# Designs tried in a protein design chat: VHH binders against Putative asparagine synthetase [glutamine-hydrolyzing] 2. Part 3

Target 1, 228 residues: Putative asparagine synthetase [glutamine-hydrolyzing] 2, of Methanocaldococcus jannaschii (q58456r2to229)
Amino acid sequence: CGINGIIRFGKEVIKEEINKMNKAIKHRGPDDEGIFIYNFKNYSIGLGHVRLAILDLSEKGHQPMGYNVDEDKIIYRDDELDRADIIIVYNGEIYNYLELKEKFNLETETGTDTEVILKLYNKLGFDCVKEFNGMWAFCIFDKKKGLIFCSRDRLGVKPFYYYWDGNEFIFSSELKGILAVKEINKKENINKDAVELYFALGFIPSPYSIYKNTFKLEARQNLIFDLD

## First folded at step 1 (VHH)

Design c11 (framework vhh_8cml_1)
Fold by ESMFold2-Fast, scan of step 1:
Structure c11 (fold): chain B 228 residues (1-228), chain A 119 residues (1-119)
Amino acid sequence: as target 1 above (228 residues)
Amino acid sequence: EVQLVESGGGLVQPGGSLRLSCAASGFTFSDYGMGWFRQAPGQEREFVALIRWSGGSTDYSDSAKGRFTISRDNAKNTVYLQMNSLKPEDTGVYFCAAGEYLYDSFDYWGQGTQVTVSS
């Protein structure tokens, strides 16, 4: 699987932008794809997902996936995501999700670990990640609280790159996803310090990349973005 | 699914040669820089060699320079490491890695292949 997103202040995110990002990383998940767009007066959000089906192509595993808290209903169809209070794009595997379902007395309808993440976030907030055993990279849009919550697993197994310039936050499982909508590879955007560190050390340490304003989310790191 | 599958490791005597191969699938190989890393017994993983997406530029660790050659075949989605004049200190597990852009950290890793240099 692969995840994509744009959070923008001022100019609307259009579906075509997220579609270009999904196309750029389709090799991560050729079996399914989804897009969510939300436009509010002060911000605009697009979320994208490409899915690799391990067991089967059940539509209940489709992402972006939403949760409507009042109705206690999971929404896994793009056309209905406007009804969700909390929306996620997620790449990973939570090994203990069945144990968490039992421990926190969760009623689930999809049989997915994605649903358990949504419902535990609703119950525990950001502390939900302390309960997870697995590998993950995700972005949660909490429409009720007006915030974005991004997380990467403890060992940094699943990739998460982002661009931030003070007005636009763009994220993707791969840099080419960001490049599909933002020309980060221009000469003026190259991080000279990262290039020098690469030659000295044989790698570029997280969170840096060679491109200005572009970073890799570190292992165990959470990013919280207040939209208000 | 993304896969990097290494082969070509084995036991060789000092002064011998081995050619490692890494077959890649599940991503657009020609867009990725490829590298070889190794982990010697009791040591941290270290850089050995890298090759840029086009094959036009390579880089090597000081210990590998003059003895090892990295190459790639984008039509076959494969990267190679030709190792000559092998020494006991070259013993270790050799990992293939793929990075989305050459200067970034490597995002995909193979399982590794054992290289043992011993008489």
Scores: ipSAE 0.000, ipTM 0.127, lowest interface PAE 16.7, mean pLDDT 80

Design c12 (framework vhh_8cml_1)
Fold by ESMFold2-Fast, scan of step 1:
Formats: structure tokens, C-alpha cells, sequence
Structure c12 (fold): chain B 228 residues (1-228), chain A 124 residues (1-124)
């Protein structure tokens, strides 16, 4: 699977920007794709997902996936996502999701670990990640609270890259996803510090990437973006 | 799948105004971001203005800001460029372009469909 997103202040995010990002990383998930667009007052959000279906192509695994808290209902159809209070794009596997379902007395309708993440986020907030055993990279949009919550697993197994310049936050499972919508002049925007670290260490350490304003979300790291 | 036809160009004196129209044919107009570009003789095509598929976002070149307004009517499959306070430097062939993928760079090579252009001349 792969995840993509744009959070922008000022300019509207359009569906085709997210579609372009999904196409750039389609090799991660050729079986399905989804797009969510949301515009509100001072910000615009697009979320994208490409899915690799190993067991079956059940629609219940479709992402972006939403949760309507008042109705206790999961939304997995793109055209209905505006009814959700919490929306996620997620790449990973939570090994103990069935144990968490029992421990927290969750009623679930999809049989997915994605739903368990959404419902535990609703119940525990950011602390939900302390309960997870697995590998993950995700972005949650909490519409009711007006925030973005991004997380990467304890060992940094699942990739998460992001761009931030003070006006837009763009994330993707791969740098090429960000580059699909953000044109970077390679000569003018190379992160010279990261290049120097590569010469010294033989690799570019997190949180850096070869381009300015572009970073890797570190292992065990959470990013909280308040939209207000 | 989209065909574009510009109109509204002409000769105008400095300080004057012109309204350009771009009529699109095809079933997918509302899926496209629309841009206006211009080209002076011997020069490359340069960006003037763009509008998102819904009309919710617009952007302008520095030379166009405060003087030009881009708008669209998806029911009529038309995009407009209202040009005020025209200067001799605004002279050129104005092209309408459709882009399935919104790009921040707005380079000509990234647009899927182009019109034939309409001449704008600003002189005394």
C-alpha cells in the first residue's frame, strides 16, 4: 500500500493533484486506489491511497477510510467520506488488532486493522499508538478537532516522507509522490547538509532528505498539525 | 477529448480593457484546471493565470496580479480572462490551456490541450 496527502493554506487541493500522486506510487498498491478532498475556511486537504490486496479485494478494505462517531459507522466509499468525523490513510499491519478489539470492547464492521486504528484513535487520541504492535505509517485527519495526526512505527519499517514550507504540508510513502505535485529545482533546492552527511556517513540519516523542506518522519515519531 | 477556442482579442490603447473567452467542447471540462498563457514574437510562452477545476483557487503571474481576473462557468464550459489597465508589454497571442493535473509550476509542457490563440495588441 501507499499513502499520499496535501494540506494547504490558501490554494484549493484538487482531485487531480492526489490522482497524480497515487499514479506516481501505484507500484506499491496496484489493486485499488482512493481519493478524499475537503475544503474548509482557511485550509484544503487531499488524501490518497493505493492498495495492495493480498487476501481479497473486499470493498471494506478501501481507503481513505472514515469513521462517523455519532452513527458508529465506517465509511469506505470516497463519495461518502464527507460524512466522516475522522479519516485515515494507512500503510501497514497491526499484528495485535484482534486483541485490541477485545481489550477495548470495540464493535467492528469491516474486519480490518484500519478500522481498529480509527476507533482506538477516537477512544484514546494520540496515545492509541502505544497500544499497537506492528508496522505502520498513517495520516489521520480529525475533522471535528481540526488537526492532522501522522505516525510512523517504532522501528521505522513503513516509509513516510513529508514536505513543509510554512503554507503546505505534502506527504507520501515515497519522495516521487511528493515530486509528482511539488516541482523542485534540484540545483537550487538540494539540502547541502544532507549531501555532506551522505559523504561522511554513506547514507542520509533521518529526518533529512536530499531536498530542502523535505523530511523523513522518524521511527516512533508522531507529527501533530493543528489546522486552527 | 477537450477542444478549446479563444475569442475576445483585439487592439486596445494603454490603460484599456479586454475580456477574453475560451469555449471548451467535451464532456470533461469540469475535471480540468484551466490556464491562460501568452507569447510575444520570438519569446517562449509565459504563464498568465490559472483557475482550479471547481473555481475555488486562482493564481496569477506577478505582471497580472491586481490587473487581470480569471473566472470560469462550468455550466457553459467557458473560462474567462478579464484584463484591465493594459500595458504595451501585455501584447501577445493569448492561449487557453487545459491541464488534467494541477501543477504548481504551470509549465506549458504540462498542459494536455491548447487553443489556437487570440491576438492582443496594446498600442496607441
Amino acid sequence: as target 1 above (228 residues)
Amino acid sequence: EVQLVESGGGLVQPGGSLRLSCAASGRTFSDYAMGWFRQAPGQEREFVALISWSGGSTDYSDSAKGRFTISRDNAKNTVYLQMNSLKPEDTGVYFCAADLYYTEGWLPDEYDYWGQGTQVTVSS
Scores: ipSAE 0.000, ipTM 0.118, lowest interface PAE 17.4, mean pLDDT 79

Design f01 (framework vhh_8fcz_2)
Fold by ESMFold2-Fast, scan of step 1:
Structure f01 (fold): chain B 228 residues (1-228), chain A 119 residues (1-119)
Amino acid sequence: as target 1 above (228 residues)
Amino acid sequence: QVQLVESGGGLVQPGGSLRLSCAASGFTFSSYAMNWVRQPPGKGLEWVSGISWSGGSTTYADSVEGRFTIIRDNDKKMVYLQMTSLKTEDTAVYYCAKGYDFWEGFDYEGQGTQVTVSS
């Protein structure tokens, strides 16, 4: 699977931008694709997902996935996501999700670990990640609270890259996803220090990338973006 | 396209030794860092050890430091994990994991090899 998103202040995020990002990383998830767009007075959000089916081969594993708290209902169809209170794009596998379902007395309808993440976030907030045994990278949009919550697993197994310039936050499972909508690879945007680290170490250490304003979310790191 | 084939696991008593092997194909092996990760029964993935593209740098999880050694042979496209002083807590399926190129995250796994440490 792969995840994509744009959070922008000012101009509207359009579906075609997220579509370009999904296409750029389609090799991560050829089995399914989803897009969610949300516009509010002061911000615009687009979330994208490409799916390689692991735990759920049914339509119920589709992402972006939403949760309507009042109705206690999971929403897995793009055209119905505006009814959700909490929306996620997620790449990973939570191995203990059935144990978490029992421990926290969760009623579930999809049989997916994605639903368990959504419902545990609703119960525990950001601390839900302390309960997970697995590998993950995700972005949760909490519409009611007006915030974005991004998380990467404790070992940094699942990739998460992001761009931030003070006006838009763009994230993707791969740098090429960001490149699909933002021309960050111009000569003036190359981070010479990161390139030198690559030659010295054989890899670029987190949180850096070879492009300015573009970073890797570190292992065990959460990023919280207040939209209000 | 990318293929990683692990072998060398088995049943061993506490204090014993095993050598795991990983045969790589489908990518320019000498250009990527390689890792070993493991998954104990019913638990998530745990990173064990890593080795740089050239073999010049190695790193280990605290739980295995001093007991395990990671080695690579770029000519044969092989990664090895030499395990000594094995403990029951080392029981897991072990996976060889490729680092992606520096534009992307790391970690790609094969089918794994089972290591069981039991008396």
Scores: ipSAE 0.000, ipTM 0.142, lowest interface PAE 15.2, mean pLDDT 80

Design f02 (framework vhh_8fcz_2)
Fold by ESMFold2-Fast, scan of step 1:
Formats: C-alpha cells, sequence, structure tokens
Structure f02 (fold): chain B 228 residues (1-228), chain A 118 residues (1-118)
C-alpha cells in the first residue's frame, strides 16, 4: 500500500492533484485507490491511498477510511467520507490489533486493523501509538480537534516523506509521489549537505532527503499539524 | 521464489529455553525487516518480535520483553528467536514473517510448534 496527502493554506487542493500522486506510486498498490478532498477552515486537505489486496478485494479495506463517532460507523466509500469525524490513510500492519480490540472493548464492523487504529485514536488520542505492535506509516485528519496527526513505526520500516515550505505540507510513501505535484527536483533545490552526507555515509540519514524542504519522518516519530 | 523455513520448536518445561531458526531464500534478505508471530491453540495470530533489515533495531511484545531475543545473521540469511523463562502461555505455532516492502507479512513459512508443559 501507499499513502499521499496535501494540506494547503489558503488555496484549494483539487482531486486531480491527489490522483496524480496515487498514479505515481501505483506500483505499491495496483488493486484499489481512494481520494478524499475537504476544505477545513483556512486549509484545503487532500488524502490519497493505493492498496494491494492479497486474498480479499472487500470494500471494507478501502482507504481513505473514516470514522463517524456519533453514529459509531466506519466509512470506506470516498463519496461518503465528508460525514466522518476522523479520516486515515495508512500503510502497515498492526499485529496485536485483535488483542487491542479486546483490551479496549472495541466493537468493529470491518475486521481491519485500520478500523482499530481509528477507534483507538478516538479513545486515546496520540498515545494510541504506544499500544501498537507492528509497522506503520499513517496520516490522520481529525476534524473535531482540527489537526493532522502523522506517525511512523518504531523500526522505521514503512516509508514516510514530506515537503514543508510554510504554506503547504505534502506527504507520500515515496519522493516520486511528492514530485507528481511539486517540482522539487530542480537543480536549485538540491540539498548539497545531504549529498555530502551520502558520500560520507553511503546513505542520506533521516530526516534529510536530497531535496530542500523535503524530509523523511524519522522512526518512532510523530508529527502534529494544528489547523487552528 | 520466496521461502521461509522455521525450525527449533519442541516440547519444553516451564522455565526452559528454546532457540527458533528461520532460513530465508529467494530475496535480498538484508533489505527486509523480519518478524516472529505466533498462534496459540484456539486463538488468533499474535505478533512477538521484530528486527530491522540491518539488525540495528529490535522490538518486542510486552508479554515476551526481557525473556525473548530476536537476532539475525545476514551473511547466513537467518533470523532467530532465543526464548528463555518459557511459560505455558508461550505454547503456540511460531511463524517467521517477512515484511516485503509496504505489503506487510507474507507468512510463507510452515511454522514450528512450541509446547510448554510439564
Amino acid sequence: as target 1 above (228 residues)
Amino acid sequence: QVQLVESGGGLVQPGGSLRLSCAASGFTFDDYAMNWVRQPPGKGLEWVSGISGSGGYTTYADSVEGRFTIIRDNDKKMVYLQMTSLKTEDTAVYYCARDYLEYGFDYEGQGTQVTVSS
């Protein structure tokens, strides 16, 4: 699977932008894709997902996935996501999700670990990640609290790249996802310090990438973006 | 063709030790995180431990932390689970699981049975 998103101040994100990001990383998940666009206060938000379905093509695994708290209902259809209070795009596996379901007395309707993440985030907030045993990269949009919450797993297994310039936050499982909507690859935008680190170490250490304003979310790291 | 072959299970008394082994083939082993997952009788799968491709990071379920150690040998393409202070609650079939890119576990191994009883 792969995840994409744009959070932009003062100018609308259009569905075509997220579609371009999804197409750029389609090799991660050729079996399904989803797109959510929403305008929240001074921000426009787009979330995208590409899914690899191994045994089950069930719609219940579709992302972006939403949770409507008042109705206690999961929303997994793109055209209904504006009714959700909490929306996630997620790439990973939470291996103890059945144990978390029992421990926190969660009732679930999809049978997915994605739903357990949404419902546990609703109960525990950011501290929900302390309960997870697994590998993940995700972005949650929380309409009730007016924030974006991004997280990457403790081993740094699942990739998470982001661009930030003070006005828009763009994230993707791969740099090519960001490149689909932002021309960060111009020569003037090369991060020469990161290139020097690559020659010294044989890799570019987190949080840096080869491009200016573009970073890796570090292993074990959370990012919170306040939309208020 | 990806293959994961588990071994080292058996019958052991409470407080005993076992070392599980997983032999990997058919992929670039050091590019992938490796995990141990178990299924106790009559229950669902439970994640036990994980190790990064380089071996630089390890993580453990609360139920086994301090008792189990995950190790990998990239030259031999092996991952191991050293189990100590075994409890009856550790009785399960243990599976070696690969994370192949972003696609999660592929449980290609047949598993190895661990039984902890007197």
Scores: ipSAE 0.000, ipTM 0.158, lowest interface PAE 14.5, mean pLDDT 80

Design f03 (framework vhh_8fcz_2)
Fold by ESMFold2-Fast, scan of step 1:
Parts: C-alpha cells; structure tokens; sequence
Structure f03 (fold): chain B 228 residues (1-228), chain A 120 residues (1-120)
C-alpha cells in the first residue's frame, strides 16, 4: 500500500495532481486506488491511496476512509467522503486492533484496523498512537478541528516523506510520489504566517520552524499542522 | 517497474529448514535495504528481517533471532532467508520487500509471496 497527499495554502489541489502521485507509486498497490479532494477558503487538501490487497479485495478496506462522528458511520467511497469529519490515508497493520476494539468499547462496521484508528483518534486524539502495536504511516485530516495529523510507527517500518515550503505540504510513501507534482531541487521561502507547524517526538507536539524543503518523517515522530 | 518474485516455500515438519529466495528487478538493487515480512493465516503482517545495501548490517525480529539468516547477492540481484529450527508459529505467507532508503530498514512489501507451512 502507499499514501499520498497535498495540503496547500493558495491554489486549489485538483484531482489530477493526486492521480499523478498515485500513478507514480502504483507498484506499491496495484489492486485499488482512492482520491479525496477538499477545498476551503484558507486551504485545499488532496489525499490519495494505492492498495495492495493480499487476502481480501473488499470495498470496506478502500481508502481514503472517512468517519462521520454524528452519524457514527464509516465512509469508504470516494464520492461520499465530503460527509466525513475525519479522513485517513494509512499504510500499515495494527496487530492489536481487535483488543483495542474491546478495550475501548468500539462498535465497528468494516472489520478493519483502519476504522479502529479513526474511532480511537476521535476518542483519544493524538494519544491514540500510544495504544497501537504494529507498523504504520498515516495522515489524518480532522475537518472539524481544522488540522492535519501525520504519524509514523515506533520502529520506522513504514515510509513517510514530505515536502514543506511555507505554502504547501506534500507527502508520499516514496520520494517519486512528491516528484510527480513538485520539483524539489529548488529552495523555497517559508511563510510562517500561513500555518502553525508542530513537530513531536513520541506524542508531545512542539512548535518548530521548517527551513528545508524535503524531509523523512523519523521513527516515533508525529507531525501536526494547525490549519486555523 | 519494481518486481520482486519470491520462491522456496513449502511444507516442512517442525525442526526442519527451508531457504526462501527473492529475485529483484526494475531498480538499482545494491542501493536499497531488503526485507522479509510474513503474514500468518488470519493475522496481520509481521516484519521478520532486514539487510543493508552492502550486506554489512542485518536485523531480526525477536521471534526469529538465532534461527533465521538473511543474505543478499548483489551481483545476482537476489535476497534469501535461510530458516532453521522451524516452528508451527512460523507458518505464513512470506513476502520480500524493497527498502526505501539505504540507511534504514524502511520498506514496502512487494510480490505475491511464498507459502511456508510448518506441520506434521
């Protein structure tokens, strides 16, 4: 599986950009593909996913996956994702997701670990990652709180690369995903007025200034963008 | 296009040995870490072992340390997993996975896998 995304302050993200990213990393997941686009006054978001279905091609495993909190419903169809409050693209496996379902009294409808991640994020916020035993790289867009939450597992097993220039944040499971939409060989000026970036080691977010364009999210690291 | 083709799986009795092979193509093999990952029936993926681009560094999951050995041959573009003292708990589909960075054991799993069954 592979994940892709663009968060942009200015020009809208269009579906074709995410399509290019998904195609660049199609070898990671040839069995299924998904795209979500969301435009707001201050920002534009695109999320992409390519899926390798080892055992099951069920539609319920489709990503990007959304959660509508008020209706307590999972949304796994691209054309319905506008109804979601929390949307995720995720590459990984949470081995203890059934134990977490029982521990936190979660009702689930898809039978996936992806749904458990969404519902635990809703319940625990950023601290949800402290409960996970597994390997992961994910990006969560929390529409109601106006933030982006990215996380990479404790051992750095699943890959996560990102680009940040003060105007757009682009991430991908592979550098070639970013290269499909951005020439990352030029230095960009950072606009600190556009977004508040939090960089956390473990689970504690701390404000930092980003002065380089392209990075690898390290093991055990979280990255939080406050879009407000 | 990256291609990884696994082979060498089969049925073996507890305490036995198997050697898995992975043939790689479509990328500069010697620039990447290579990994083995497995998926037991009805369970999630479990990372098993990793080997650096030169073969100078190897890492193993606690469950297989001392029993499995990961090896690579950069000239032949092959990575291998030598498995000894096999246990019923080792039953799984084994996948070869390309690392993303030569400094890390980052990976994405590739290929169709090869089935290993440990049973009497």
Amino acid sequence: as target 1 above (228 residues)
Amino acid sequence: QVQLVESGGGLVQPGGSLRLSCAASGFTFSDYWMNWVRQPPGKGLEWVSGISYSGGSTTYADSVEGRFTIIRDNDKKMVYLQMTSLKTEDTAVYYCAKGLDYSDFWYDYEGQGTQVTVSS
Scores: ipSAE 0.000, ipTM 0.128, lowest interface PAE 15.1, mean pLDDT 78

Design f04 (framework vhh_8fcz_2)
Fold by ESMFold2-Fast, scan of step 1:
Structure f04 (fold): chain B 228 residues (1-228), chain A 121 residues (1-121)
Amino acid sequence: as target 1 above (228 residues)
Amino acid sequence: QVQLVESGGGLVQPGGSLRLSCAASGFTFSSYDMNWVRQPPGKGLEWVSGISWSGGSTTYADSVEGRFTIIRDNDKKMVYLQMTSLKTEDTAVYYCARGSYDLLTGEFDYEGQGTQVTVSS
């Protein structure tokens, strides 16, 4: 699987931008893809997902996936995601999701670990990641609280790259996903300090990359954007 | 299995030229950005150049800009590094890397076995 997103303060995110990102990383998940767009007052959000199905291609595994808290209902169809309170794009596997379902008395309808993440986030907030045993990279948009919550697993198994310039946050499982919508690799955008550090140290220290404003989310790291 | 096989290295005099080649297999080549990195004797890895998946964008380290050109041929699954005006400080083992542009401690999606370039009179 692969994940993509744009959070922008100013100009609206359009579906075509997320579609270009999904296309750029389609090799990660050729079996299914989805897109969510949300425009609101001071910000605009697009989320994308490409899915690799191993055992079955059930529609209940489709992402972006949403949760409507008041109705206690999971939304896995793109055209219905505007009804969700919490939306996720997720690449990973939570090995103990059945144990977590039992431990926290979660009622589930899809049989997916993705649903357990959404419902446990609703119950525990950011602390939900402390309960997970697995590998993950995800982005959660909490519409009611007006925030973005991104997380990467403890060993850094699942990739997560992002661009941040103070006005837009663009993330992807691969740098080419970001490149599909932002020309970060132009000469004017080279991080000369990072290249100089590479000459001096023989590596570029985390979280930097060769390109200005472009970073890799570190193992065990969470990132939270307050949109309000 | 992902494989990258470099070739084209050798001994060359200062001011000379060499063209390095990298043959890729085991993955969808046209979907990945490609890089050249090098390791001089007794030093750490240095990023040299990168080219986007489509070939539409290229980047270079300041030390090689204007002297080196990175090229790719998606049909042949090849990436090349054309080196001109070579200097003694360009002496290094050169590696082709399929990467996420992540150069932390030489961490790449995959890198090849390398090809030695020696610039000496």
Scores: ipSAE 0.000, ipTM 0.128, lowest interface PAE 15.2, mean pLDDT 80

Design f05 (framework vhh_8fcz_2)
Fold by ESMFold2-Fast, scan of step 1:
Structure f05 (fold): chain B 228 residues (1-228), chain A 121 residues (1-121)
Amino acid sequence: as target 1 above (228 residues)
Amino acid sequence: QVQLVESGGGLVQPGGSLRLSCAASGFTFSDYYMNWVRQPPGKGLEWVSGISGSGGSTTYADSVEGRFTIIRDNDKKMVYLQMTSLKTEDTAVYYCATDEYWLGSYYFDYEGQGTQVTVSS
């Protein structure tokens, strides 16, 4: 699976942009894809997901996935996501999700770890990640609180790259996802410090990337954007 | 379609040895950094070892340094973990995982189904 997103302050995000990002990382999940677009007066959000269906044959595993708190209902169809209060794109596996379901007395309808993440976020907020045993990279949009919450697992197993220039936040499981909508690879945008680290170490360590304003989310790191 | 298939796990006594194998398909194997990751019972994931696409550099977690050796055979599209002097603390499901060597990024989010290693008397 792979995840994509754009949060922009100004011109609206259009479905075509997220579609380009999903296509760029289609090899991660060729069997299914989803897109969510949300426009508000001061910000615009697009979220994308590509899924490898063989690992989850049920339509109930489709993403982006939403949770409507008042109705206690999971939404896994793109055209119904406008009814959700909390929306996630996630790649990973939470190994203890059944134990968490029991520990926190959660009622679930999809049988997925994605639903457990959504419901635990609703119950515990950001501290929900302290309960997880697994590998993950996710982005949660919390419409009621007006915020974006991104997280990467403790060992940094699942990839998460992002671009931030003060006006738009673009994220993807792969740098090529960001490249599909932003020309970060021009010569003037090369991060010379990161290139030097590559020659010294044989790899570019987190959080660095070869491109300016583009970073890899560190192991155990959370990012929170307050949209108001 | 990317596939990683682990094998070679089993039950072994403390001080014993095992060799784990990972068969890769669906991508240009020699271009990718390969890793072994494990999950002990009741614990989170632990990175174990990594090897560059060319095989020219290897890295190890402190807990296994000197006891485990990671190797790859690019012609056969295989990565191996040679485990010696096994301890009960090495009991875990072992996973083969890949990321992109060139940029230090994970190209694929798919790990294999894992292979169980149990070290017990």
Scores: ipSAE 0.000, ipTM 0.135, lowest interface PAE 15.3, mean pLDDT 78

Design f06 (framework vhh_8fcz_2)
Fold by ESMFold2-Fast, scan of step 1:
Structure f06 (fold): chain B 228 residues (1-228), chain A 122 residues (1-122)
Amino acid sequence: as target 1 above (228 residues)
Amino acid sequence: QVQLVESGGGLVQPGGSLRLSCAASGFTFSNYAMNWVRQPPGKGLEWVSGISWDSGSTTYADSVEGRFTIIRDNDKKMVYLQMTSLKTEDTAVYYCAKDFYESLGYDYMDVEGQGTQVTVSS
């Protein structure tokens, strides 16, 4: 699987932009893809997902996935996501999701760990990640609270890259996803220090990437944007 | 498929000069920044110099600034390292390396080639 998104203050996010990002990382998830677009007076959001289906090709595993709190209903069709209060794009596996379902008395309808994440976020807020045993990278859009919540697992197993310039936040499982919509690869945008670190250390340490304003979300790190 | 072939190394006296060459093939040369890196005997890799895809920008390690000049020729698919005022500590195998990016963005990789030996000794 792979995740993509754009949160922008000003210019609207267009479905075509998210589609370009999904195509750029299609090799991560050739079996399914989804797109969500939301425009509001102060901000515009696009979320994308590409899915690799190992066991279950069911539509119930489709992402972006939403949760309507008042109806206690999961939404896994792109054309119905406007009804959701909380929407996620997620790449990972939560090994203890069945244990968490029992521990927190969750009623579930999809049988997915994605649904458990959404419902635990609703119950516990940001502290839900303290309960997870697994590997993950995700972005949650909470429409009721007007915020974006991004998280990466404790060991940094699942990749998460992002671009931030003070006006737009662009994220992807791979740098090529960001490159599909943002020309960060010009010479003036190269992070010389990151290149030097690579040759000195054999790798580029988090949070850096080879491009300016572009970072890796560190292991165990959470990122929260207040959209209001 | 991607190939980088270094040449121009040799034995030179301290204070001397050498010009290293790197011939590239198997990729769109003009889309990538190119680098020179070196490995002294028994040591790790040390970055030496970089040049942008369009020759608009060059960068150098502090140890070689003012002594080395990196040049590229996109028509010939070549990158060069002009070395002057050579010191014994410049003794190393020199590699050219493709940078991490291109205009359309792809998987990131360093390709260092086989290298060329530079020995600075009396």
Scores: ipSAE 0.000, ipTM 0.138, lowest interface PAE 14.9, mean pLDDT 79

Design f07 (framework vhh_8fcz_2)
Fold by ESMFold2-Fast, scan of step 1:
Structure f07 (fold): chain B 228 residues (1-228), chain A 122 residues (1-122)
Amino acid sequence: as target 1 above (228 residues)
Amino acid sequence: QVQLVESGGGLVQPGGSLRLSCAASGFTFSDYAMNWVRQPPGKGLEWVSGISGSGGSTTYADSVEGRFTIIRDNDKKMVYLQMTSLKTEDTAVYYCAREYYDSSGLWAFDIEGQGTQVTVSS
């Protein structure tokens, strides 16, 4: 699987932009694709997902996935996501999701770990990640609270890259996802420190990337954006 | 198959100049950024310079900025490193490297060539 998103303060995010990001990382998930666009007063958000269906080929595993709290319903169709209060794009496996379902007395309708994440976020907020055993990278849009919550697993197994310039937050499972929609001038945007670290160490350590303003979300790190 | 063939190295005195060449084949040359990296005796690889696929953007390590110039000729599928004001610290095997992003989005280099030896000594 692969995840993509744009949170922009100003010009609207259009479906074509998220489609370009999904196309750039389609090799991560050829089995399914989803897109969510939401425009509000001061911000615009697009979320994208490409799915590699290993255990669940059903439509109920589709992402972006939403949760309508008042109706206690999961929304897994793109054209119905406007009804959701909490929307997620997620790449990973939560090994203990069935145990968490029992521990927190969750009623579920999809049989997915994605639904358990959504419902546990609704119950525990950001502290839900303390309960997870697994590998993950996700972005949750909490529409009612007006915030974005991003998280990466404790060992940094699942990739999460992001771009932030003070006006636009763009994330993707791969750097080429970001590059599909962000015009980067290599001369002005190469991170020389990251390049030098790569040759000295044989890898670029988190949180660095070769492009300025572009970072890897560190292992166990959470990012929270207030949208108001 | 990506092929990169470096040439132009040699023995030069401090303050001298050399021009390194890299002949590329096996890929659409103008679609990829090219880099020069070097390995001094007994040390690890050190990035030197990079140039975008179009040639419109160049970058340099602080240690060589103002002394080295990276150039490319997309018609000939060549990338060059013009070195001036050479110092003994520039002594290294120089490699031409194709920049790419792997399936995980990690920045990577193809350093497939044999390299070209530059020795700066009196």
Scores: ipSAE 0.000, ipTM 0.240, lowest interface PAE 14.5, mean pLDDT 80

Design f08 (framework vhh_8fcz_2)
Fold by ESMFold2-Fast, scan of step 1:
Structure f08 (fold): chain B 228 residues (1-228), chain A 123 residues (1-123)
Amino acid sequence: as target 1 above (228 residues)
Amino acid sequence: QVQLVESGGGLVQPGGSLRLSCAASGFTFSSYWMNWVRQPPGKGLEWVSGISSSGDYTTYADSVEGRFTIIRDNDKKMVYLQMTSLKTEDTAVYYCAKDLGEYYDFSGSFDYEGQGTQVTVSS
């Protein structure tokens, strides 16, 4: 699977931008794709997902996925996501999701670990990640609290790259997803320090990337944006 | 050119065991996640198991968790799949698959250029 998103202060995010990002990383998930756009007072959000459906072809696994807390209902259709209080794009697998369902007495309707993440976030907030055993990279938009919550698993198995310049946060499972909407690869934007690290270490260590203002979310790291 | 050569398949009775092997060449083996995927008769490809570039992290499909073990030997450029408690549902052609993501990420997208090895679980 692959995840994409833009959070922008000022100019609105349009569906075409997220569509371009999804197309750039379609090789990660050719079986399904989804897009969510939300415009509000001071910010604009777009979330995208491409899905690789191994063994499970159910539409109930579609992302972005939302949760309406008052109705206790999962929303997995793009045109209905405006009704959700919490929306996620997620790439990963939570191995202990059935144990977590039992431990926290969760009623679920989709049979997915994605739903368990949404409902545990609702119950535990950011501390929900302390309960997870698995591999993940996700972005949660919490509309009622006005915040973005991004997380990457303890071993850094699932990739998460982001661009941040003070006005625009763009994230993707791959740098090519960000490149689809932002020209970070111009010569003046090369991060020479990261290139030197690559020659010394054989890889570019988190949080750096080859481009300025572009970073990897580190293993075990959470990132929280307050949108108020 | 990526080359993957699978072996070790065969006919086995339910409850039996098999060990599959994959010899890799044509790329920097220690830089990539390696996976096993399978194709049951008349069905699409199903991901089975993955192992990180270092071998420190492994992951499994729910249907095989606890029964299969994936191992790699970077010096020999080999990936193995140890299968135990085999079920008729495990009957498939098994492919060794190079992940398209680099060593620190698992992309979930695969390059499986090998010929595959047939596993048949039948009484």
Scores: ipSAE 0.000, ipTM 0.131, lowest interface PAE 14.7, mean pLDDT 80

